# VH-VL binders against Uncharacterized protein mtre-1 (mtre-1): the designs that were tried, part 10

Target 1, 142 residues: Uncharacterized protein mtre-1 (mtre-1), of Caenorhabditis elegans (q09347)
Amino acid sequence: YHQYRELKCSTPTNSIRGGPDRAECHLVLKAEELETGRPVPTGLGCWQEDHDGEEREYCDIVCPKSHTVFISYIDQGHRACFNFITYQVEKRNDEHVLWRSGKCLNSTVNYRIGCKFDDPFETQFKSDNEIFAHLRARARRV
Key: E = the ipSAE of ESMFold2; O = the ipSAE of OpenDDE; V2 = 0.75 times the mean of E and O plus 0.25 times the DockQ between their complexes.

## First folded at step 4 (VH-VL)

Design b1 (framework fv_guselkumab; at its last look DockQ between E and O 0.05; V2 from the best seeds 0.00; counts 0 for: pae E 13.8 > 2, placed apart)
Fold by OpenDDE, look of step 4:
Structure b1 (fold): chain C 142 residues (1-142), chain A 120 residues (1-120), chain B 111 residues (1-111)
Amino acid sequence: as target 1 above (142 residues)
Amino acid sequence: EVQLVQSGAEVKKPGESLKISCKGSGYRFTSYWIGWVRQMPGKGLEWMGIIFPGDSYTRYSPSFQGQVTISADKSISTAYLQWSSLKASDTAMYYCARQGYGDWDYFDYWGQGTLVTVSS
Amino acid sequence: QSVLTQPPSVSGAPGQRVTISCTGSDSNIGAGYDVHWYQQLPGTAPKLLIYDNSNRPSGVPDRFSGSKSGTSASLAITGLQSEDEADYYCQSYDYSLSAYVFGGGTKLTVL
């Protein structure tokens, strides 16, 4: 079983290069890679952390218990941020998050992520509202 | 060749309005942020604000929010900095600068500066 | 008073090596934002000297170098020349202020 996610991070002007405005991210839930998908309300599922003196923004990509998570596509963003050093998918317990380095938080970028499961994803959540509640709770823990 | 050419020096009195300009050439004007930087006499550089000429989205430094207005006319590749009512303390050199292509948060090309003198 | 702190002045003789420090905080340099350096010759507009901590624009000689560590950055000038006499400014971004920030500037005198 598989699902897809899109993490869309955009500045007000959709600037690829750095500027004064921090990008705001929102997640799109997809059953198929190329479908439109269902958007998660803006502001849910992302938070800030310090990692070894560097600011990072983490976003829950809602792929719990996934055995395989991969980035299937990155749109053309800032060349310095198109690097695994500036972003990464990380597993935390049963959850998966995507973090971006602080220097790239003022840049527009879109990630397409694939998640593979042993069981249907639909068995993990009863509704999208439950997913949203999960994301709200996740953000509050950080 | 990328160039930013600013308008000439200004001598004004307190209370007067002023609008200075910065014209870009040699590049796609609508694709680069333009910032304004103040330098008071004998002092350092202060970022005032920045504008994206493509849609005129503007951000200000907290210190300059409400004190000045930054705008742009992309049809003539020109950015503006203006005051509705000048103060003596506005006396300074004002630079426009372009944010570097393909890189972060730095200004790679600068105008020659516009000296603004405000005195009674 | 500046968000980034620089020594007000440094000096050196021709041929010597000088360094200019730029001290920030956890909300700018320490947060991972890059540091850039500008040279301002007397009576002229600032010129980009170093970008992204250690990169030189075309036309800037390799005797100019930049580095960053922790919450601080440094500009080094080797083989000091008389034409290097100028003011130097570091610059970064501060997320707590949502603003680009400059150092107070350093006057370099060539003796």
Scores: ipSAE 0.015, ipTM 0.650, lowest interface PAE 6.8, mean pLDDT 90
Fold by ESMFold2, look of step 4:
Structure b1 (fold): chain C 142 residues (1-142), chain A 120 residues (1-120), chain B 111 residues (1-111)
Amino acid sequence: as target 1 above (142 residues)
Amino acid sequence: EVQLVQSGAEVKKPGESLKISCKGSGYRFTSYWIGWVRQMPGKGLEWMGIIFPGDSYTRYSPSFQGQVTISADKSISTAYLQWSSLKASDTAMYYCARQGYGDWDYFDYWGQGTLVTVSS
Amino acid sequence: QSVLTQPPSVSGAPGQRVTISCTGSDSNIGAGYDVHWYQQLPGTAPKLLIYDNSNRPSGVPDRFSGSKSGTSASLAITGLQSEDEADYYCQSYDYSLSAYVFGGGTKLTVL
């Protein structure tokens, strides 16, 4: 079973090489790779942590219990967002998060993400409102 | 049907320039990374670098940084590997390969290879 | 020296089972990055055999299987056939190098 996500991060001026303004991100939920999808409210499910003295912003990409998660495409943010340097997908327990750091935090960038599951995703959340409640709980923990 | 078709074999002399090509078809060329892999005669596979043709962003293996240029022309769905000055040690088979899911994942389709022979 | 270590060669008789190891470190397989396997038949380009540790692409027989544990991975081939004589490469990602890394390759000989 497949699910897809798009994580869209933007600054007011659409800087792609870093800048003065922090990007704000929102997740888009997709059952098929190229569909328009269902947007999650901006900022929901994202939080900040310090990692060895470096600020990171983590966003829950809503792929719980997925056995395979990957970034299939990254738009325009390549100039400040480099894999394993200023962004990466990380597994935490049964969940997956995407983190960004450095100038990538202040850069407009879109990620297309694929998730593969052993069971249908719909067995974990009955509605988008349950997904949003899950994401609000993540944000409150930070 | 996804295909990567590479340019033909090359016989060159040391000091000459060379640009070999890899044309992708059967998929959205600008949406997948293309990697280049060297295989020296009788040896294993060595990753040289990758390019995202959508914006031409490139990354090179530490072993090949500064020795080759990777580029793409998205208008003709073609990636390139280029030397400004060939050495005899560049004699090898060169493959292009499409990266599957994600930008650090596996290579799901490979070109047929381009044999480059450099001798005086 | 390759970042991922494979035995240079393995051999087996038709019908037997063989395994090919792929040993990495904490900056690649040990950091949780997946392992992929490629088969290179004589005179041909490499072909994807196993991806994401244990998944077979369409058309790859189930006598090929993969696994990963700790800093190492393994490719198992059962029911050896003469057509399996090839070079086999593992591949992963190394975060300290910011690079895709291959094993040195294993030549499988079917006796």
Scores: ipSAE 0.006, ipTM 0.520, lowest interface PAE 13.8, mean pLDDT 85
ESMFold2 (binder alone), look of step 4: mean pLDDT 92; pTM 0.946

Design b2 (from g04 with heavy chain F103S, light chain S26E G30D; framework fv_guselkumab; at its last look DockQ between E and O 0.04; V2 from the best seeds 0.00; counts 0 for: pae E 14.1 > 2, placed apart)
Fold by OpenDDE, look of step 4:
Structure b2 (fold): chain C 142 residues (1-142), chain A 122 residues (1-122), chain B 111 residues (1-111)
Amino acid sequence: as target 1 above (142 residues)
Amino acid sequence: EVQLVQSGAEVKKPGESLKISCKGSGYRFTSYWIGWVRQMPGKGLEWMGIIFPGDSYTRYSPSFQGQVTISADKSISTAYLQWSSLKASDTAMYYCARQGYESTSWDYFDYWGQGTLVTVSS
Amino acid sequence: QSVLTQPPSVSGAPGQRVTISCTGSESNIDAGYDVHWYQQLPGTAPKLLIYDNSNRPSGVPDRFSGSKSGTSASLAITGLQSEDEADYYCQSYDYSLSAYVFGGGTKLTVL
């Protein structure tokens, strides 16, 4: 079983390059890779953490119990943010998150993410509202 | 003041191993990429690779992939460039350089070490 | 052979204006990647001179200016001084090579 996600992080001016404005992310839930999808409220499910002195922003990509998560596409953004490892999908317990390095938080970027499951994703949540509730309970907005 | 201080000149023979160092100071060492650049005698600059000291993630130029090893010890703010077996053709000046961190771009090198001259001859 | 092409040498008299070109390709400069310039005085390490096409780091005189258009970039030096005699390198990124790339360098002689 497959699900797809779009994590869209944009500055107010949609600046690809770094600048004074911080990007704000929102997640799009997709059953099919190329569909429009269902948007999650902006900022919901994202939070900041310090990792070895580097600020990171983490976002829950809503792929719990997925056995395989992969980045299928990245929109062109700041070259320092896609040429080298400045982001990563990380598994935390049964959940998956995507983090971005602090130096890239002022850059607009879009990720397309694929998630593979052993069971239908619909069995984990009864509705999108339940997903939103889950995200609100899990993380504080940046 | 940001500084990169490299280890001293090396005179080696072919087949010998070598590890040279680059120590950063005056800034958060773990937050900036460190690149290595080769300059053969009388020639231009060649990017070899780069490392992020925070997690030691490393990328190499295709021309230098498998030829050298770049590493870092963030506990002492030091980056390394090493060879397992030197060749005469490795004779060159080697620079470490910090990748710039400005608001618009990061793909330049704003601070450079003084260079380490490596001479490999029989 | 360098990915970015520079003239091997340029020269000028004190007070004159000189320009150094840096020509790339569709996989670097023409792809929109920024160009940076370094000055290397004889027997010294390179020094950042221009970043992001036209920005000067602190301490770099406004006699030095950079520009980029299409597949090429240019470094201009006005009011040429004897201390400007050095090698100059342009630098960018090439996505086809996944590498930072330098020009071959230009030796500037002040007559």
Scores: ipSAE 0.020, ipTM 0.651, lowest interface PAE 6.4, mean pLDDT 90
Fold by ESMFold2, look of step 4:
Structure b2 (fold): chain C 142 residues (1-142), chain A 122 residues (1-122), chain B 111 residues (1-111)
Amino acid sequence: as target 1 above (142 residues)
Amino acid sequence: EVQLVQSGAEVKKPGESLKISCKGSGYRFTSYWIGWVRQMPGKGLEWMGIIFPGDSYTRYSPSFQGQVTISADKSISTAYLQWSSLKASDTAMYYCARQGYESTSWDYFDYWGQGTLVTVSS
Amino acid sequence: QSVLTQPPSVSGAPGQRVTISCTGSESNIDAGYDVHWYQQLPGTAPKLLIYDNSNRPSGVPDRFSGSKSGTSASLAITGLQSEDEADYYCQSYDYSLSAYVFGGGTKLTVL
């Protein structure tokens, strides 16, 4: 069973190489890869942590109990956001998150993400309001 | 219909342990924080702590840190408040409450349990 | 000694307007944290009355209103009715205590 996400991060000037402004991210929920999707309010589900002296911003991508999570598309390119160096999708506890670091934190970048489940996603959340509540609670950890 | 149903009244002696419960229904239990609030006889409301049942992450009021344990069993949609050794001063009404998700600042409690009266008397 | 200060009691006759104040400090209300209000009818659990300073949840009559200015918040009740007789609590967050904080409560008596 499949779900898709976009994580859209932007700066006021749409810098793609890093810059002075921190990017702000929002998630888009999709049942099909090519649909417009349902936007999550900006700022929900993201937080900062220090990782071995490196600042990281983590965003919950809402793929709980997913056995496979992958990035199908990234439009930033190679100069600020590099997989496994300045961003990665990782399993954290029982959830999946995307983290960004370094100059990627200050860059406009859009991710398209796929999630595969053993059971239909709809068995986990009754409504988008439940998803939003989960994301707000997640963000309070920062 | 969102409901929080608490366990029944308790009469205990000082030094005894106690675990009271709060069962949530009508919403996704693992996606909302559950707080515990004490109300001593004739007194106001005091926040004791809060738990996120999705992963059992907890925070305690400094006034209650080390005095109680907050936990949850998400498989049965239930949060718990427990004491290892009750004192007479623990005599109070205890409420569980769900935090809402409409807040733009800091959370409010949108639904409350009926309360559990705990009486500790030697 | 509550972190948020409320008058211990207020009273009014049916049809009148009453207000209940909630005064905080620089580490809570003045720091920009919102104020929420709860009604506790005799012998019952608290119920959310106002959230985020001035918003009414569904089912709360519009004669209840809230506001915030500086280190203080206010709950106003117009058209006072006998069923409004209850205790009222304000609530906010205090960053110096790292805690949610309630006012001491205000007993409203309808004469």
Scores: ipSAE 0.006, ipTM 0.539, lowest interface PAE 14.1, mean pLDDT 85
ESMFold2 (binder alone), look of step 4: mean pLDDT 92; pTM 0.940

## First folded at step 8 (VH-VL)

Design c1 (from a4 with heavy chain G106D; framework fv_umesolerbart; at its last look DockQ between E and O 0.64; V2 from the best seeds 0.00; counts 0 for: pae E 8.4 > 2)
Fold by ESMFold2, look of step 8:
Parts: structure tokens; C-alpha cells; sequence
Structure c1 (fold): chain C 142 residues (1-142), chain A 123 residues (1-123), chain B 107 residues (1-107)
């Protein structure tokens, strides 16, 4: 069973490369790779943590209990996001998150992500409102 | 062997349309952002347009917005510039250029250029 | 848009001497600046990016410096093959903009 995600991160002014403004991200939920998808409110499901002295912003990509998560591609206006260096998909318990760090935090970038499950995704969440509630609950824990 | 080869330049009347092509070879085309840059005869360089590796981000010079459309076909390793409502001011040699990024220095630049294709707009 | 102003428009320099080309931006471009060389009848060639980083294969006599609004390209010992027009270009903001060029001719 497949699900797809886009994580879309943009600075307030897409015309300034590498500027001082932090990008804000929103997730797009997709049952099929090429569909338009259903947007999650900007910022929902994202939070900041320090990791070994480096600031990171984590975003829940809503692929719980997925056995395989992969990035189909990354498309950037600002090429400061590099896998394993300034971003990565990380498994945290039964959840998957994408973190960004360094100059990637100030970059306009689109991640396309695929998730494979043993069970239909609908067994985890029955509606988008359940997904949003899950993400709001995560925000309260940070 | 890294190469960019432009084609499609021609003589066109004002108000006409023209499509430029840029064929890439010797590198993984879908890894690179691309630009069009033009140069009027005897004049300096003018940036025209930018497209990201997969086309999610596109920018234009103000002088061409609404008249020119950049696109790419990664399967064909080709970059395009569709020009409409052409004006005498659009007369130039048009270059396609590959954008290079150096993560270690956080630096950009157009490192590979084609030899250009001449577009002439006159009555 | 960010206006890039190059000076002088023409620079006459004897072979073996130092050439100094200036580029000014109408607002800060940080270090997001490149220099290009263009010889008659040829496409431009990237010399410098990041204001001061030489591109691969560019001779050490070419060096760039500056940040913010003022930038300099220096050719420490001008060779006969360095006769060309030189352009600066900012990539801090879209639209990207080029300077008007400095023609370097052998005196």
C-alpha cells in the first residue's frame, strides 16, 4: 500500500536566495503520486529541536508504521538542502519525520516522499481531521 | 563531455512567436537548474529566465514576464524558451546556461554555456 | 531589481601589469556574485563565483574580492589571452542581473 507526501517549504519572498528568513513548511497528503493532494495547515506538525548543538526543524510526514519511506525527488530554488547533511528522513519510534538544518532552514524547497505500508493507510487515520488532531497533539508536546 | 546546444533562432516580425531549444549532453540534466541569458548585438548580458531541476520554481526578468515561458523535458534532456509577442528589443543571441552550486562555499554560478542562437525581430 | 554598475567601461593595460575591475551593487548581494569573461564571438566563461572562489581550471592570476555592494576582479599579471569583456553578475535575488561589462584591451 502506497501513500505520497509533498513537504513544501518556502520563505516569505521566494526571490531572495539564502536570505535571513526561515522557510515555513506545509505537508500535502496524497494517495497517488501525481494527484494534487490535500494540504495540511502551514507549520502544523513541525517543531524545533537541538541535535548535538545544531538546530533542526522536524516535520511529521504522517507515515506511521510505514516499513519503507523514500524521497522520490527534491526540487529547490535554493540548493542548500543535501541529504544526510542538512536534511534527512528519520524513523522515530513508529513515526517518520523529515528534519532540516543549517542553510536548508532558509531554503525554498519541495520534497516528494513515498511511504509503503503493510496495511491500508485508512486503518491509521479515518479522515484528514484525525490527521490534523494528531499533528496538533504533537505540537502541544514541544 | 558536458555540452549545451541551442537551436531555433530565426528572423521574426514584431508580434510573432518563436520557440528556442537547448539540448544537453554529458551530464545528468535533471540534477541541474537552468537559465536563459541573452545578449543584444554589441551589448551586454541580460538574464532572461531560471527553472529549477524539476520545474517547481520558475523566475523571469521583468522585461519578458507574460510573453516568454521557460520549460524543460528531463526525459529528452532539453530546455525550452517559448517566446510570444516579440519586440525589436528581444533581438539578441540567446544562451542556455547550466547553474552550478557548490555546497562547501554556498556559491552559485552559470558554469556551462551553449554557443547561442540568434533571434532577430524586425519588420 | 538590483542594479550592477561596472567601472571602468574600458580598461587599457599593458601585458604583465595588474588590471583591477570594479563592480557595485545598488543594494547588498552578500557574497552572491560571479564574474564572467567573454571573448569576441564566444559564449561567456565563468571565472569567479561566491565573490572570491575561482572556478575549476581558471588561472591563479584571476582573483575576486569584496562583499555586500562593492566587488573587485583582479588580474595580477595580464596575458595576451586576457583581452576580453568581463561581466559581474549577482545571484542573491531573482531577477539575476549583470553589470554592463568592462572591456579590457591591451595598451
Amino acid sequence: as target 1 above (142 residues)
Amino acid sequence: EVQLVESGGDLVQPGGSLRLSCAASGFTFSDYEMNWVRQAPGKGLEWVSFISSYGSYIYYADSVKGRFTISRDNAKKSLYLQMTSLRAEDTAVYYCARESYDFSTDSYGMDVWGQGTLVTVSS
Amino acid sequence: EIVMTQSPATLSVSPGERATLSCRASQSVSSYLAWYQQKPGQAPRRLIYGASTRATGIPARFSGSGSGTEFTLTISSLQSEDFAIYYCQQYNNWPYTFGGGTKVEIK
Scores: ipSAE 0.354, ipTM 0.791, lowest interface PAE 3.6, mean pLDDT 89
Fold by OpenDDE, look of step 9:
Structure c1 (fold): chain C 142 residues (1-142), chain A 123 residues (1-123), chain B 107 residues (1-107)
Amino acid sequence: as target 1 above (142 residues)
Amino acid sequence: EVQLVESGGDLVQPGGSLRLSCAASGFTFSDYEMNWVRQAPGKGLEWVSFISSYGSYIYYADSVKGRFTISRDNAKKSLYLQMTSLRAEDTAVYYCARESYDFSTDSYGMDVWGQGTLVTVSS
Amino acid sequence: EIVMTQSPATLSVSPGERATLSCRASQSVSSYLAWYQQKPGQAPRRLIYGASTRATGIPARFSGSGSGTEFTLTISSLQSEDFAIYYCQQYNNWPYTFGGGTKVEIK
């Protein structure tokens, strides 16, 4: 079973390079890769952490218990985000998050993420509201 | 070998349309932003359009806005430039150019260029 | 748009001599400046990016310097194959803009 996510991050000026403004991200939930999807409120499920003196912003991509998570594409005007350097998908317990750091935090960038499950994703959440509640709770744990 | 090859250049009348193509090979096309740059005969370089890796971010020179459309097909490793309402001043060799990024220096630049394709707009 | 002005328009230099090309931006482009070389009938070739970083495969005699609004391309000892037109380009702002070019010709 597959689900897809789009994490859309944008600065106020839609800067395509690392700039002075912090980007705000929102997640889009997709059952299929190319569908429009269902938007999650901006910033919901994202939080900040300090990692060895570097600020990171983590976003829950809502792929719990996924056995395989992959980035199908990343789109940005100019390179400011680099895998394993200024962004990465990580597994935390049974959840998956995408963190960004450095210039990537201040850049407009879109991710498309695929998640593979053993069971239908719909069995994990009863509604989108439940997902939103999950995301709110997730952010509070930090 | 990293290579870009433009095609589609032709002689067209003013007001006409033309579609240019740029075929990429030797690299992961979707990892790179692409540009069209043109050069009128005996003149300098003029940036025409930019497109991000998956087309989410597109920019045009004012001289071509509303008339030209840049697009890409990453599966076909191809860049396109649909030109409409062509004018005499659009006569130029059109280059596709790849941008690369150097993380260590936070620097960009068009590091790979095609050979260009000539577009001539004349009555 | 940011206007890039190159000077001189034509530079006559003897082989083995130093060539200094100037590029000025109407406003700061930080270090987001590239230099390109173009020979007749050929596509441009990137020489310098980030104002001062020499591209791969470019001879050491080529060097770039400057930041903000003033930039310089230097060819320490001009070789026969260096006679060409050189363009600077800023990629700090949309739209990208090129200078008018400097033709380096043999004296």
Scores: ipSAE 0.029, ipTM 0.689, lowest interface PAE 3.9, mean pLDDT 91
ESMFold2 (binder alone), look of step 8: mean pLDDT 92; pTM 0.942
OpenDDE, look of step 8: ipSAE 0.007; ipTM 0.611
ESMFold2, look of step 9: ipSAE 0.019; ipTM 0.657
ESMFold2 (binder alone), look of step 9: mean pLDDT 93; pTM 0.951

Design d1 (from t03 with heavy chain Y109D, light chain R91Y; framework fv_tafolecimab; at its last look DockQ between E and O 0.04; V2 from the best seeds 0.00; counts 0 for: pae E 6.8 > 2, placed apart)
Fold by ESMFold2, look of step 8:
Structure d1 (fold): chain C 142 residues (1-142), chain A 124 residues (1-124), chain B 106 residues (1-106)
Amino acid sequence: as target 1 above (142 residues)
Amino acid sequence: QLQLQESGPGLVKPSETLSLTCTVSGGSISSYSYYWSWIRQPPGKGLEWIGSIYHSGSTYYNPSLKSRVTISVDTSKNQFSLKLSSVTAADTAVYYCAREGDYTLFSGDAFDIWGQGTLVTVSS
Amino acid sequence: EIVLTQSPATLSLSPGERATLSCRASQSVGTYLAWYQQKPGQAPRLLIYDASKRATGIPARFSGSGSGTDFTLTISSLEPEDFAVYYCQQYYDWLTFGGGTKVEIK
């Protein structure tokens, strides 16, 4: 069973070549690869961490219990995001996240992501509100 | 100048189904950035969110009403609709449709544009 | 279910005075809170979203503050058109409204 995600990251001026302003990202939920999808509010499910002295921003891509997660395509004007160098999809515990670092943090870029599951995704989340609440709890745990 | 307008019968008999339509003008209901919502207000009382729909048909409903509520969308008519089954006098209220978002700008689910509201009275 | 309790239920003030409206949540909602104004016979109007950000076209005399469970809407100097009912609304978990605070002419 397949689900798709798009992570859309934009700077205030839509800079495509890393600049002074941090990009803000929002996740797009897709049941089919080519549909427009449904937006998640900007900033939900994303957070910053330092990793060995390098700032990273992590975003939950909402593929829990997925056995396979892959980036099918990356859409950027000038290359500021390099796989395994300034971005990567990685598994954290039972969740999958996409992180960005370096100039990739300050660049407009869109990621197309696929997720493969053993069971239909809808058995995990019955509505978009459940997904949004999950993401708010992750980002706003106090 | 996007506008929302509720329409439907203002009087509904008990045990029947309340049915309302919201027409979106000055913009498209197929907007990537928004959900479309129904909210009601009994006379002299506060506001209660009923449910929301995305133009693809994905819905979520107030858990207290979920068993009686269906929200649907017709993108070709630029409309979305509310059906509330098995109504009683407690369902008498002004019913509003509203736009929820903008999800590309806001981090929240606020209602930035509202219809004028339509009073629906449940009376035998 | 997250319950929002607004206080006071009624606030009687004169034009030019400062209004302070409280909204308290039964559990933390972070900053996922909005404020609305409703005049008689009209639909609600969004004033504040994300606890403290003014919606488009809202005058600077309206300000919101707070996070977690305790939120405040402040109207720095009441204008005649500000006498209305005000509602808070959370969107942390589902979508619920407070019971309202009526700001009326003393």
Scores: ipSAE 0.044, ipTM 0.709, lowest interface PAE 6.8, mean pLDDT 88
Fold by OpenDDE, look of step 8:
Structure d1 (fold): chain C 142 residues (1-142), chain A 124 residues (1-124), chain B 106 residues (1-106)
Amino acid sequence: as target 1 above (142 residues)
Amino acid sequence: QLQLQESGPGLVKPSETLSLTCTVSGGSISSYSYYWSWIRQPPGKGLEWIGSIYHSGSTYYNPSLKSRVTISVDTSKNQFSLKLSSVTAADTAVYYCAREGDYTLFSGDAFDIWGQGTLVTVSS
Amino acid sequence: EIVLTQSPATLSLSPGERATLSCRASQSVGTYLAWYQQKPGQAPRLLIYDASKRATGIPARFSGSGSGTDFTLTISSLEPEDFAVYYCQQYYDWLTFGGGTKVEIK
C-alpha cells in the first residue's frame, strides 16, 4: 500500500533563495503521487529542535508504521534544501518526520514523499480531522 | 558603510579553544538579508568556510569542522563569535569574518563583505 | 564534497594582455559559482557571483561565464592592480573554494 505526501514550505515572498523570513510548511496528503491531494492546515505538526548546536525544524509527514519512506521529488529551489545534510527523513519510533536546517529554513521548497505500508493507511486514522488532531497534539508551529 | 572586524587572541595553545569575535559596524547585524560567516586561510594556502549564522541564531557548519565549531550571535552588541575547540597546529590560519549573501541581487549567496582577518597561531 | 579545481595554478602575463582562468567542479553546481580576488595581506574581494554577475564596483574588464561544471573568469585587459590570486567558490552544496590561480606579472 502506498501513500504520498507533499511538504510545502514557503516564505512570504515565495523566494527560492534564503531570505528574511522563516518558511512556513504545510503537508498535503495524497493517495496517489501526482494528485492534488488534501492539505493539512499550515503549521500543524512542525516544531523546532536543537541538534548538536544546529537548529532544525521537524515536520511529521504522517506515515506512521510505514516500512519504507522515500523522497520521490524535490522542487529545486534554494540549494540548501536539496542537500542531505540540511534535510532528512527520520524515523522516530513508528513515526516519520522530515527535518530541515540551515538556509533551507528560510527558503521555499517542496518535497514529494512516498510511504509504503503493510496495511491500508485508512486503518490508522478514521478521518482527516483525526490526522489534524494528531498533528496538533504532537507539535504546533507558533 | 558596513564593516567587519575580527578580534581575539592571536595565540592559542594546542587542545585549547580558539575564540574570536566579529564586530559589525556601520549597520545592524540583524539585517534580514544576510548570514554571517567565518572563513579561514592557513598561511600560503587556500580558503575554507567554517560556518555561518543568521541573526536569529540559526547555524550551519562545515561538516569537516562541525564537531569542534560553535558560532553564536549577540545582536545587542552587534557581534557574532567563533569557538573552535581542541585546536592543533593545523588550525593556524588567518580567520576572516564575512557577510554571506542570501537573496540580494547584488551578491547572491557569495561573501560580499569581509573583515581584514586576524592571524591565529596554535603553538605551545 | 564538491571539489573545485582551478587552472592554471600560475598564470604569467603582461599588462594589457587577456587573462583566462578556469574553474572546474567535480559535479554540477549550476550557476552557484563566485569568483574572488585576493591581494597579499588583504581579504578576498568578491568579483563575480552567480557565475556571470559582476559584484558592485567591479570593473567591466572582469567577466564570468559557465554553468554546470566548467567556469571561466576573464580579464579582458590586465591592469597592474589585477595581478593577484583568484579563487572560485561554489555555494551549491555547502561552500567550498578552489585552490586558486595566481596571476603574476611576466
Scores: ipSAE 0.018, ipTM 0.652, lowest interface PAE 6.1, mean pLDDT 90
ESMFold2 (binder alone), look of step 8: mean pLDDT 92; pTM 0.942

